# VH-VL binders against Type III pantothenate kinase (coaX): the designs that were tried, part 4

Target 1, 235 residues: Type III pantothenate kinase (coaX), of Pseudoalteromonas translucida (q3ijv0)
Amino acid sequence: MKLLIDVGNTSLKAKLWQNEQVQACDLNNLPWHAITHVIYACVGRSELLNAILAQAAFNSISCFEAKVTKTLGGLTCAYEHFNNLGIDRWLALIASFTLYPNKACIVVDAGTATTIDVLNCDGQHLGGWILPGLDLMTRSLTQNTQRVFDDENTPFTNQLGINTPNGLKNGALVATIGAINQAKPYLNDKNTQIIFAGGYGSLLQQQFKESIFDPMLVIKGLNYWYELDENSNKL

## First folded at step 4 (VH-VL; framework fv_cosibelimab)

Design b8 (from co1 with heavy chain V50I N59Y)
Fold by ESMFold2-Fast, scan of step 4:
Structure b8 (fold): chain C 235 residues (1-235), chain A 121 residues (1-121), chain B 112 residues (1-112)
Amino acid sequence: as target 1 above (235 residues)
Amino acid sequence: EVQLVQSGAEVKKPGSSVKVSCKASGGTFSSYAISWVRQAPGQGLEWMGIIIPIFGTAYYAQKFQGRVTITADESTSTAYMELSSLRSEDTAVYYCARDYYDSSGYYLDYWGQGTLVTVSS
Amino acid sequence: NFMLTQPHSVSESPGKTVTISCTRSSGSIASNYVQWYQQRPGSAPTTVIYEDNQRPSGVPDRFSGSIDSSSNSASLTISGLKTEDEADYYCQSYDSSNHYVVFGGGTKLTVL
C-alpha cells in the first residue's frame, strides 16, 4: 500500500491507498511492513512529516515529493512558470483529469483560500483564480471595519442580507458562486464537470446542479501523480 | 544557527556505564533524527544508533544492541546515549549528529563537538 | 550488512584533481544514497556531498560526487586541490535490510 500525505497551512492529512481506495491510518502505528511507498506534498515545514519520513527511511520505504511540472501524462499546466502553481491545485487537477477523462472540468478547492482552476477536455489547464476562503472573507471585514460583525448562528446562504451578519456571510458565498460561474465561459462546454474539494466544498456543491464533492481529491491526486510521473515509475 | 552541544569528557571503569548528552539549539529538535557515531583513537567512524524524537523510536547497530540505549527529551531538546558494560575497547570520541531526512534520503548535516569517553582500570 | 571499501590513502599536488572511491561489497551501490564527510584532525566531521552528488551550502564546486554502477562504487572528486583539503574522507550509505548506517573505512588525503 502507499502512504499519502498532504501537508497544508496548519494541518497534515495522511491516508493509506490500497486496492484503489483511500483508507484511514494511525500515524502513531503505521503498518510499515505493508507500506511500499510514501507520496507526499508539503507547503512549508512540518515536524510531523519529517519524523514520518525518517521512520520510512529506517523501514526501507521509498519517499516521493509531488512537484508541479509543465506536463504530466496528458495534463499540461497553464502557468508560464509552472513552479509557481500551488501543489494542492496541481494535485486536484491531476485527480480531476484522471477521474473524469476527456471531460472539461472546473476544479474548486474551498479551504483557507478558495482556488478555481479551469481544465479543458484535452487536458490543457487554462488557468484559474485565487480568492480568500469564506472564513477569511468574513474575518477580513470583521477585523478591519468597526461596523461589520459576524454571528456564529448565521448560515451562509445565497439570499440578500437583511442584517449585517447575513450580508457578511451571504456576500462571501455569493462572490464565490459568481467567480465559479464566471469560469464557465472559458470552456464553452455544456457538459463541464464542476468538482469541489476543501472544507466548504460540500456547501458550494449544493449551489451547483450535477456537481461533485470529493473531500479526498487532493489525496487521490498524490496517488495519481505517482502513477503518472515518469521518474516515480522507474522504481 | 543550528548547534549540537555535547556533555564533557568522562573517565569510567570497566563494567560501568556512561550517559552522554547532546543538546540541540538553533533548529527544531523534533523535526530531525539524531544519530550517535563513535570513533576510537586513530580509527574510523562507527554508527551506534539513531532516535526519532517525535515518535520516541530508536534503532541500534547490531554490535551495540543490548548495551546501548538512545533516548530524547523534547522539552529540553536533548538526546542521550547510554552505553553499559564498558570495556577498554569502548574508549572513543562519541559524536551526536543531526540526521536530515527529506524526500529522497538522509544525511548527517550537523555534528556535535564530540565527547571523549576513556575506559581504564 | 555490507561493507564500504575506500583506499587508505591518496595523495596529489596542489591544483590537481584527486578521486576517492567507495566500493560496496554486496547489493547495488545505486540502491541507497551515498554521502561524503570531511574530517580534519581534532575536529568533528562535516558533510561535503549528500545524496550521491549534492553539495551543502558553503561547499565549493571543486567537490563533486558520482555513482558508477558497473564498478559498484561511488566516487568523491576534488579538483583544484588546496592544502586545506588535507583531511580524512568518509563515504556513508544505508543498509536498508538491517536498518544500519554504514561508513567506509576512511581515506587520508595528503596534498603534497
Scores: ipSAE 0.000, ipTM 0.487, lowest interface PAE 13.6, mean pLDDT 86

Design b9 (from co1 with heavy chain A33T)
Fold by ESMFold2-Fast, scan of step 4:
Structure b9 (fold): chain C 235 residues (1-235), chain A 121 residues (1-121), chain B 112 residues (1-112)
Amino acid sequence: as target 1 above (235 residues)
Amino acid sequence: EVQLVQSGAEVKKPGSSVKVSCKASGGTFSSYTISWVRQAPGQGLEWMGVIIPIFGTANYAQKFQGRVTITADESTSTAYMELSSLRSEDTAVYYCARDYYDSSGYYLDYWGQGTLVTVSS
Amino acid sequence: NFMLTQPHSVSESPGKTVTISCTRSSGSIASNYVQWYQQRPGSAPTTVIYEDNQRPSGVPDRFSGSIDSSSNSASLTISGLKTEDEADYYCQSYDSSNHYVVFGGGTKLTVL
């Protein structure tokens, strides 16, 4: 099996991969005898990641860091400078490309920021948008105005707000829905698959019929990155 | 200010065991591994083994397998190296050193002051 | 497994430049980082070069490191030699196949 690790600024997500399935793991009791590879992505330093990598070395397990490239298999990055595309976005694109072959995709990762990436059916990434995430949108207005207020119990809906908390929360959601809808014309494809990931991915998925919510999309991308990477699969 | 402070010098009889401590201060104990390196009088540096404190997992040089045990106590930020079945040839200065593991190897960035272990009758 | 071979001793006059080599017996020297440690009598080693050619804060720019893949060796170069540079110097790398830290035999630098 593979150990898949995604490290953000202070968060670390780890899963095991076996038989085309993501499985939970206990970082305090990793099955090193069954792990053959460690695949990781890291946007910052992590003490826990370093400890895991050292333990992998003690067990003679090879470790591979996922990185953005101009091309990978049939997938091509749109960015003029591909190194500037965030690794989580690249991994989500890799997973989408692999899981929905020959299908145009709109890939949405709804976390601290909301990212929207457009992928055509030929594996060409067309580009994307970065928006403040839903919580950041609402905090920005409550932080910077005295007339706008919120409470943590107000839900996000797509309805017109008739009080300030509803107007604030629903405005953030509607703006995000609108941005996703604006991505559709770039593909001109009725069979476009919309795929959601991230903390608010499930909420957004409910707003789009026949869309997919996959909370493990980025983690799956680590596995597929390794399988597609020519250097990792050399003798 | 990061510092590794080792226990004091020991005089041991052949066949006994010694346990040397290495207390880390000033820095995070969990982000680094702790290696043990010895140096016999007038000789070079010899790597004995390493521990990952956060997991309690240790790896030893082949020469010391079965005689060395390296442990760590995260609550006190202290690593220990215990060497059993002591012989006169084990007379050496024993160093702990903090290392940062990456895919290309180990960098021993901070060293303890050393602990002289003398094995004599 | 591999060995790192250093000359046992080198000597040079103050103000001159000295180079200490560290040759890897098998596998590429470039496969793993090389560090260099300075040890004065009665003291613990201290790092003068890490990750092939990087210098820790406080180490003078007279100290430099390099890798030569053609000779399969790393080198520590000390220019403008001073009497306080007199010490034992150790190279160190990592054997990723066996997960061992490997030290060179050490080189005694005499500044006369």
Scores: ipSAE 0.006, ipTM 0.547, lowest interface PAE 9.7, mean pLDDT 87

Design c1 (from co1 with light chain H99W)
Fold by ESMFold2-Fast, scan of step 4:
Structure c1 (fold): chain C 235 residues (1-235), chain A 121 residues (1-121), chain B 112 residues (1-112)
Amino acid sequence: as target 1 above (235 residues)
Amino acid sequence: EVQLVQSGAEVKKPGSSVKVSCKASGGTFSSYAISWVRQAPGQGLEWMGVIIPIFGTANYAQKFQGRVTITADESTSTAYMELSSLRSEDTAVYYCARDYYDSSGYYLDYWGQGTLVTVSS
Amino acid sequence: NFMLTQPHSVSESPGKTVTISCTRSSGSIASNYVQWYQQRPGSAPTTVIYEDNQRPSGVPDRFSGSIDSSSNSASLTISGLKTEDEADYYCQSYDSSNWYVVFGGGTKLTVL
């Protein structure tokens, strides 16, 4: 099995990959006898990741860091300087490209930041947008104005706000929905698949008919990155 | 600016135990493993074991298995090496060293100043 | 476990080049990274080469490392020898089959 690790600025997510499935992982009891490869992506320094890599080394298990490249298999990065594309965005594109072959995709990862990436049906990444995540949008207004306030019990909806907390929460959601809708004209493809990941991915998925929520999209991207990169190395 | 500072010299009787400390400063203590290496007078370097603080796990050279215990205390950023059932042959300078590791392997990048342990009657 | 074998001593004149070998007894020398440490009398070891051929910040470019698979050896080469280079030199690698750190026996370099 493969151990798949995604390290963000504040958290480490780890999963096992076996028989084409993501499996739960107990970091205090990793099955080193069954792990054949460690595939990871990291943003910044992680003491926990370094310790896991040390354990892998002591068990003679190969570790591979996922990196952005200009091309990978049939996928092409839009960025002129491809290494400036965030690794989580690249992994989400890899997973989308692999899971929905020959389909145009709008890939949305709704976390601390919300990223929107546009992928055409030929594997050409067209670019994307980075905007504040829903929580950051609301915090930016409550922290920078004296008259805007939030209520922790106010939900995100797409309705017009008739009080300040409702206007604040719904404004953030509506702005995010609008940005996603603005991505559609770039594809001119009626079969476009919208794929959501991240903490608010489920909420956003409910706003779009026939869209998919995959909370493991980035993690799956680590496995597919390895498979695609390994095949390229044989050529 | 990374420094490893070890405890002072010890004189011990045969059959007793010794506990040597290694205090880390500069950088994050738990980010790295700490290895222990000894050097008998006029002899080469001999690896004893390593501790990985995040897991609380230590691994020992077979020669020292059962006699050596390596521990770490994160509250004081200090690693310890305790050697029991001391013999005159255990007279040596004991070093701690920071063990840099990543997916490509490990190597010792910073060393403590050494602690002389003398075993005599 | 494998052993790393070094010559006990080498000597050379100031300004000349010296090479110290480190031979692995079983398995390929290229299977694991090789490090080199310098130890002057009364001092703790200091790294002069890591990962076969990399030089830490502050180590002069006179120091270089290499791997030779045909002799199953790593080498430390010091050019433009200076009296301050006089020290004991240790090679070190990792035995992944037993999860051990392996040191060479050490080489005493004398600059005459």
Scores: ipSAE 0.000, ipTM 0.425, lowest interface PAE 16.1, mean pLDDT 85

Design c2 (from co1 with light chain H99Y Y100W)
Fold by ESMFold2-Fast, scan of step 4:
Structure c2 (fold): chain C 235 residues (1-235), chain A 121 residues (1-121), chain B 112 residues (1-112)
Amino acid sequence: as target 1 above (235 residues)
Amino acid sequence: EVQLVQSGAEVKKPGSSVKVSCKASGGTFSSYAISWVRQAPGQGLEWMGVIIPIFGTANYAQKFQGRVTITADESTSTAYMELSSLRSEDTAVYYCARDYYDSSGYYLDYWGQGTLVTVSS
Amino acid sequence: NFMLTQPHSVSESPGKTVTISCTRSSGSIASNYVQWYQQRPGSAPTTVIYEDNQRPSGVPDRFSGSIDSSSNSASLTISGLKTEDEADYYCQSYDSSNYWVVFGGGTKLTVL
């Protein structure tokens, strides 16, 4: 099995990969006897990641860092400077490309920021947008506006707000829905698959018919990055 | 800005034991593996073993199993290598080295200055 | 167990290119990453190449590493040879079966 590790700005997420499935991982009791490879991505230093990598080395297990490249196994990055694309976005694109072959995709990761990436059916990434996540949109108005306030229990809906908390929450959701809809014309493809990941991915998925929510999309991208990268087979 | 500082030279009699220390400064000690490597006069580098302090695990080269013990004290950021049943052929410079693993690579990136251990009667 | 075999010594004139080989006795050289260390007399080793072909910060681009699976060897190449390059060079890899760290025997580079 593979150990898959994604180190973001706020957390370290780790999962095991076996028999084409993501499995739960206990970092205090890793099955090193069964792990053959460690594949990881990180946006900064993590002492916990360093300790895990050291333990992998002690058990003679090869570790591979996922990186953005111009091309990978038929997938092409749109960025003028590919290394400026966030690794989590690249991994989500890799997973989408692999799981939905020959299918145009709109890939949405709804976390602290919401990222929208457009992938055509030939594996060409066309680019994307970065916008504030739903919580950040609401906080920007409550922190910087005298008369805008939030009720902790007010849900996000797509309805017109007729009070300030509903106007605030629903405005954030509607802006996000609008951005996703604006991505569609770039593909000119009626068979486009919309894929959601991240903390608000399930909420957004409910707003789009026949869309998919995959909370493990980035983690799956680590596995497929390894399988597609020819240098990753070096022990 | 990591430095490894080793204890001073030792002169030991055959059959005795020696314990060399390696104090790390800068960075988080428990996040690294520490390897011990020796070099006899005019000879090459010979790996002895490694410890991963955060997991309390040590592994030893086959040649030294039973004679070498590598330990770490996280509270003082110090690794130790103890070699017992000393023989004249154990006369060597003993190095500690950080086995560095993160997004930048995997290699012995910082070496201690070395500790000369002389075994003579 | 496997061994990493290096030539005992190599010599070359300033400005020329020298290559030091490191041959793995069993198993593929490509199975594990190879590092290269430089050691001057009286000093601890320093890393000049890691993970086959990567250079640490501060190591000049005259130093390069490569892997040749057909000869089961890694190579350290130093171009534009300078007198300060005179040192002992050690290759190093990992043995998953018996040893965690394996060093080559070392190569003495003389610049003359």
Scores: ipSAE 0.000, ipTM 0.430, lowest interface PAE 14.8, mean pLDDT 85

Design c4 (from co1 with light chain Y94W H99F)
Fold by ESMFold2-Fast, scan of step 4:
Structure c4 (fold): chain C 235 residues (1-235), chain A 121 residues (1-121), chain B 112 residues (1-112)
Amino acid sequence: as target 1 above (235 residues)
Amino acid sequence: EVQLVQSGAEVKKPGSSVKVSCKASGGTFSSYAISWVRQAPGQGLEWMGVIIPIFGTANYAQKFQGRVTITADESTSTAYMELSSLRSEDTAVYYCARDYYDSSGYYLDYWGQGTLVTVSS
Amino acid sequence: NFMLTQPHSVSESPGKTVTISCTRSSGSIASNYVQWYQQRPGSAPTTVIYEDNQRPSGVPDRFSGSIDSSSNSASLTISGLKTEDEADYYCQSWDSSNFYVVFGGGTKLTVL
């Protein structure tokens, strides 16, 4: 099995990949005798990741850091300087391309930031947008405006706000919905699949008919990145 | 802020064992590995082994395999190195050091003050 | 499974530049990071360079590290030599085949 590790700005997420499925793992009791590869992506330094990599080395397990490339299999990155595309975005694109073959996709990762990426049905990434995440949108207004306030019990909805907390939360959601809708014209494809990931992915998925929420999208991207990269090395 | 403090000097007889401690303060003990390195009088640095406290696993230099045991107690943030069947050639200053690891390698970023172990009759 | 070879000693005058080499006997020097440690008499070693060319906080920019794949060597360069730089210097790398730490034999730097 493979150990898949995604180190983001706020947390380390680790899963096992076995029999084409994501499995939970206990970082204090990893099955090193059954792990054949460690595939990871990192944004910033992580002491926990470093400890895991050291343990892999003691068990003679190969470790691979996922990186953005101009092309991978049939997938092509839109960025002129592909190294500037965030690794989580690339992994989400890889997973979307692999799981929904020959489909135009709008890939939305709703975390600390909300990223929107557009992928055509031929595997060409067209580009994307980076927005503040829903929480960051609301915090920026409460921190920088004397009379705007938030209530932790106020939900995000798509309705007009009739009080300040509701106006604040719903404004953030509506702005995000609007950005996603603006991505649709770039594909000109009636069968476009919208795929959501991240902490607010399930909330956003509820706003779009026939969309998919996959909380493991980036993690699955690590597995597919490795499989596609190894196949390319054999060519 | 990170500090490694080792136990005091010891004088041991040939054939006995010695156990040196290394207490970490500041930073996260369990997230880093602790290496043990010795230095005989007038000689260079010699790596003995390492422990990763979070996993409870240790690896040893082949020369010391079977004679050295490295352990860690996360509750007290203390690593231990025990060397058995002592010989006069084991007279050395023993250091603990904290390791930073990544897939390309590692480095020792903080060192203890050293513990002199003298093996004599 | 490999050795790191350093010159036993180097010497140079204050204000000048000195370079200490560290040559890997098998496998590429670039395969694993190289660290450099300074040890003054009666003291524990301290890190002056890590991950080939990085400096810890508090280490003067007179200290620099480099890798030369053509000679299969790492180098520690100390410019503007000061008497306080007089010490033993050790290179160190990691064996990618397993988790074995390899130290060079050490170089004694004398500043007149």
Scores: ipSAE 0.005, ipTM 0.482, lowest interface PAE 11.1, mean pLDDT 85

Design c5 (from co1 with light chain S96Y Y100W)
Fold by ESMFold2-Fast, scan of step 4:
Structure c5 (fold): chain C 235 residues (1-235), chain A 121 residues (1-121), chain B 112 residues (1-112)
Amino acid sequence: as target 1 above (235 residues)
Amino acid sequence: EVQLVQSGAEVKKPGSSVKVSCKASGGTFSSYAISWVRQAPGQGLEWMGVIIPIFGTANYAQKFQGRVTITADESTSTAYMELSSLRSEDTAVYYCARDYYDSSGYYLDYWGQGTLVTVSS
Amino acid sequence: NFMLTQPHSVSESPGKTVTISCTRSSGSIASNYVQWYQQRPGSAPTTVIYEDNQRPSGVPDRFSGSIDSSSNSASLTISGLKTEDEADYYCQSYDYSNHWVVFGGGTKLTVL
């Protein structure tokens, strides 16, 4: 099996890949005897990742760091300087390209930031947008204005706000929905698949009929990155 | 800021053992991999072994197998290197160093100040 | 299962360029990253190059690293040589088959 590790800005997320499926992982009790490869992506340094890589080396397990490239298999990055594209976005694109072959995709990762990426049916990434995430949008207004609201239990909806908490929360959601809708005209394809990941992915998925929520999209991207990269490395 | 502080110089008799400490600060100790490297007077750097405290694993260079033991105490953020059956040729400065790992291997990014161990009869 | 071989000593005048080689005895030099450490007399080593060609913060751009697969060697190059560059230099790589850190024998750089 493969050990898949995504080191983000705030946490390290690890999963096992076996029999075409993501499986739960206990970092205090990793099945080193069954792990054949460690595939990871990281933003910045992580001592925990370093310890895991050292343990892999002691067990003669090969480790591979996922990086953005101009092309990977049939997938092509839109960025003029491909290494400026965030690795999590690249991994989400790789997973989307692999899981939904020959389909135009709009890939949305709704975390601390919300990223929107457009992929055509031929594997060409067209570009994307970076927005503040829903919580960051709301916090930026409450942090930099006079006393605004008291109720933290106000939900995100797509309705017009008739009080300050509703206006704040719903404004953030509507702005995000609007941005996603603006991605659609770049794809002239009735079979476009919208795929959501991230903490608010399930909420956003409810706003778009026939869309998919996949909380493991980036982690699956690590596995598919390795499979596609191994094929190119054999040339 | 990360810092490794080692115990003071030791003078030992042949056949005895020595235990050198290395206290880490400015980071998460349990996730540090700590290597031990020695240097005899006028000689090069010689790697002895490493410990990964979070997993409780240690690995040793072949030359030191059976004589060296590297341990860690996570509660005090301290790694230890114990060398037994001391001989005069074990006279050296002993360094601890923090390991940085990636997919191609590792390197030593922070070093302790060194501990002189003199073995004489 | 491999050794890293460095010249025992090199010398050069201030302002000139010096290159120190590190040759791997078996397996490809490119199979694992190579690091370079500087040790001045009486001091602990410090890193001047990591991951083949990267410089830590505070290391002057006069220091550079390279890999040459045809000679199966890594090189440390110091341009604009200064007297304070006088030190012992060690290359280092990793042996995955044995899980060992491998050091070169060290090169004594004399300036002037």
Scores: ipSAE 0.006, ipTM 0.547, lowest interface PAE 9.3, mean pLDDT 86

Design c7 (from co1 with light chain S31R H99L)
Fold by ESMFold2-Fast, scan of step 4:
Structure c7 (fold): chain C 235 residues (1-235), chain A 121 residues (1-121), chain B 112 residues (1-112)
Amino acid sequence: as target 1 above (235 residues)
Amino acid sequence: EVQLVQSGAEVKKPGSSVKVSCKASGGTFSSYAISWVRQAPGQGLEWMGVIIPIFGTANYAQKFQGRVTITADESTSTAYMELSSLRSEDTAVYYCARDYYDSSGYYLDYWGQGTLVTVSS
Amino acid sequence: NFMLTQPHSVSESPGKTVTISCTRSSGSIARNYVQWYQQRPGSAPTTVIYEDNQRPSGVPDRFSGSIDSSSNSASLTISGLKTEDEADYYCQSYDSSNLYVVFGGGTKLTVL
C-alpha cells in the first residue's frame, strides 16, 4: 500500500492507499511492513513529516514529493510559471483528470480559501480563481464593519437575506455559486463534471445538480501523481 | 476507554532528578504521541515536550532543553519524563497528555491525572 | 516564537453568552489549528474544542470555537452559561511544526 501525506498550512493529513481505496491511518502506528511507497506534498516545514520520512528510510521505503509540473501524462498546467500553482490545486486536477477521463471538469476546493479550476476534456487546465472561503468572507465583514454581525446558528443558504446574519451568510454562498457558474462558459461543454472538495464542498455540492463531492480528492491526487509521474523522482 | 495513569507524588531535594511515568491503556500506545505539560501552583499550563513512541523521536521546549528527557517503552505502554537539576521553581503538577494525529489533525484528547513533584530542602 | 494571549479573567451571569479570546503574537492564527481546554479546580484539563471549532463527544453544543484572521485571534464562546462552566480555559496551538505546543496564559471564568 502507499502512504499519502498532505502537509498544508494548518494541518498534516495522511491516508493509506490500497486496491484503489483510501483508508484511514494512525500516524503513530503505521503499518510499515505493508507500506511500499510514501508520497507527500508540503507547503511548509513539518517535524512530524520529517519523523515519518526518517522511519520510511529506516524501513528502506522510498519517499516521493509531489511537485507541480508543466505536463503530467495527458494533463497540462495553465500557469506560465507552473511552480506558482498551489500543489493542492494541481493534485485535485490530477485526481479529476484520472477519475473522470475525457470529461471537462470544474474543480472546486472549498476550504479556508475556495479555489475554482477549469479543466477541458483534452486535459488542458485553463486556469482558475482563488476566493476567500465562506468563513473568511463572513469574518472579513464582521471584523471590519460595526453594523455587520454573525450568528453561530445561521446557516448558509441561497435565499435572499431578510436580516443581517442571513444576508451575510447567504451573500457569501451566493458569491461562491456565482463564481462557479462563471467558469462554465470557458468550457462550453454540456457534459462538464463539477467536483467539490474541502470542508464546504458538501454544502456547495447540494447547490449544483449532478455534481460530485469527493472529500479525498487531493489525497487521491497524490496516488495518481505517483502513477503518472515519469521523471527522475522515481529513481 | 483510553486512560493515562501517572505515577504517584514525589518529594525531591534541589539538584536531584525525578522520573515520572505515564501508562496508557485502551488502544495501541504507539498509536499516539505523548506530551508532557506542567503547572506550577496558581500558574498556567507549560508545555515541556512530546514523544512519538513509534518513531522514538522527542522534541522539547527550549526552556527545558538539556534538563528534560522524554522516553517511551512500547512493551509496557509507558512514557517517561525525567527532569534533572531540580530547583524549587520546578515544584508543579506534571501531566502527560495524548496527542492524536490523524487526517483531521491533532489535539490533546486525554490527560493523565497529574503527578505532584515538590522540590524542597 | 509566538505567544498566545488570553484575558486573565471573564465574568458573566447564568444564561448569558461569554466569549474568551486567544491572540497570536506573530504569524497567522490560521496557520495552525487551535484547541481549547477546560480545567476545574483540582482536576486535569479536558478538551472542549479541537481543530478550531470541533467538539469532542459529550461536550454540549453551547461550546463553540472560531478563528478570526483579521484580529489574528481564536475565540471560545459559551452560550447558555451554567454554574458548572466555572473553570480556567486555555487555548493551545502549534508552532512551525506539528511537534511544538504553545498554550495561552489561561482565562478564569466566573459565573455569578
Scores: ipSAE 0.000, ipTM 0.404, lowest interface PAE 16.1, mean pLDDT 84

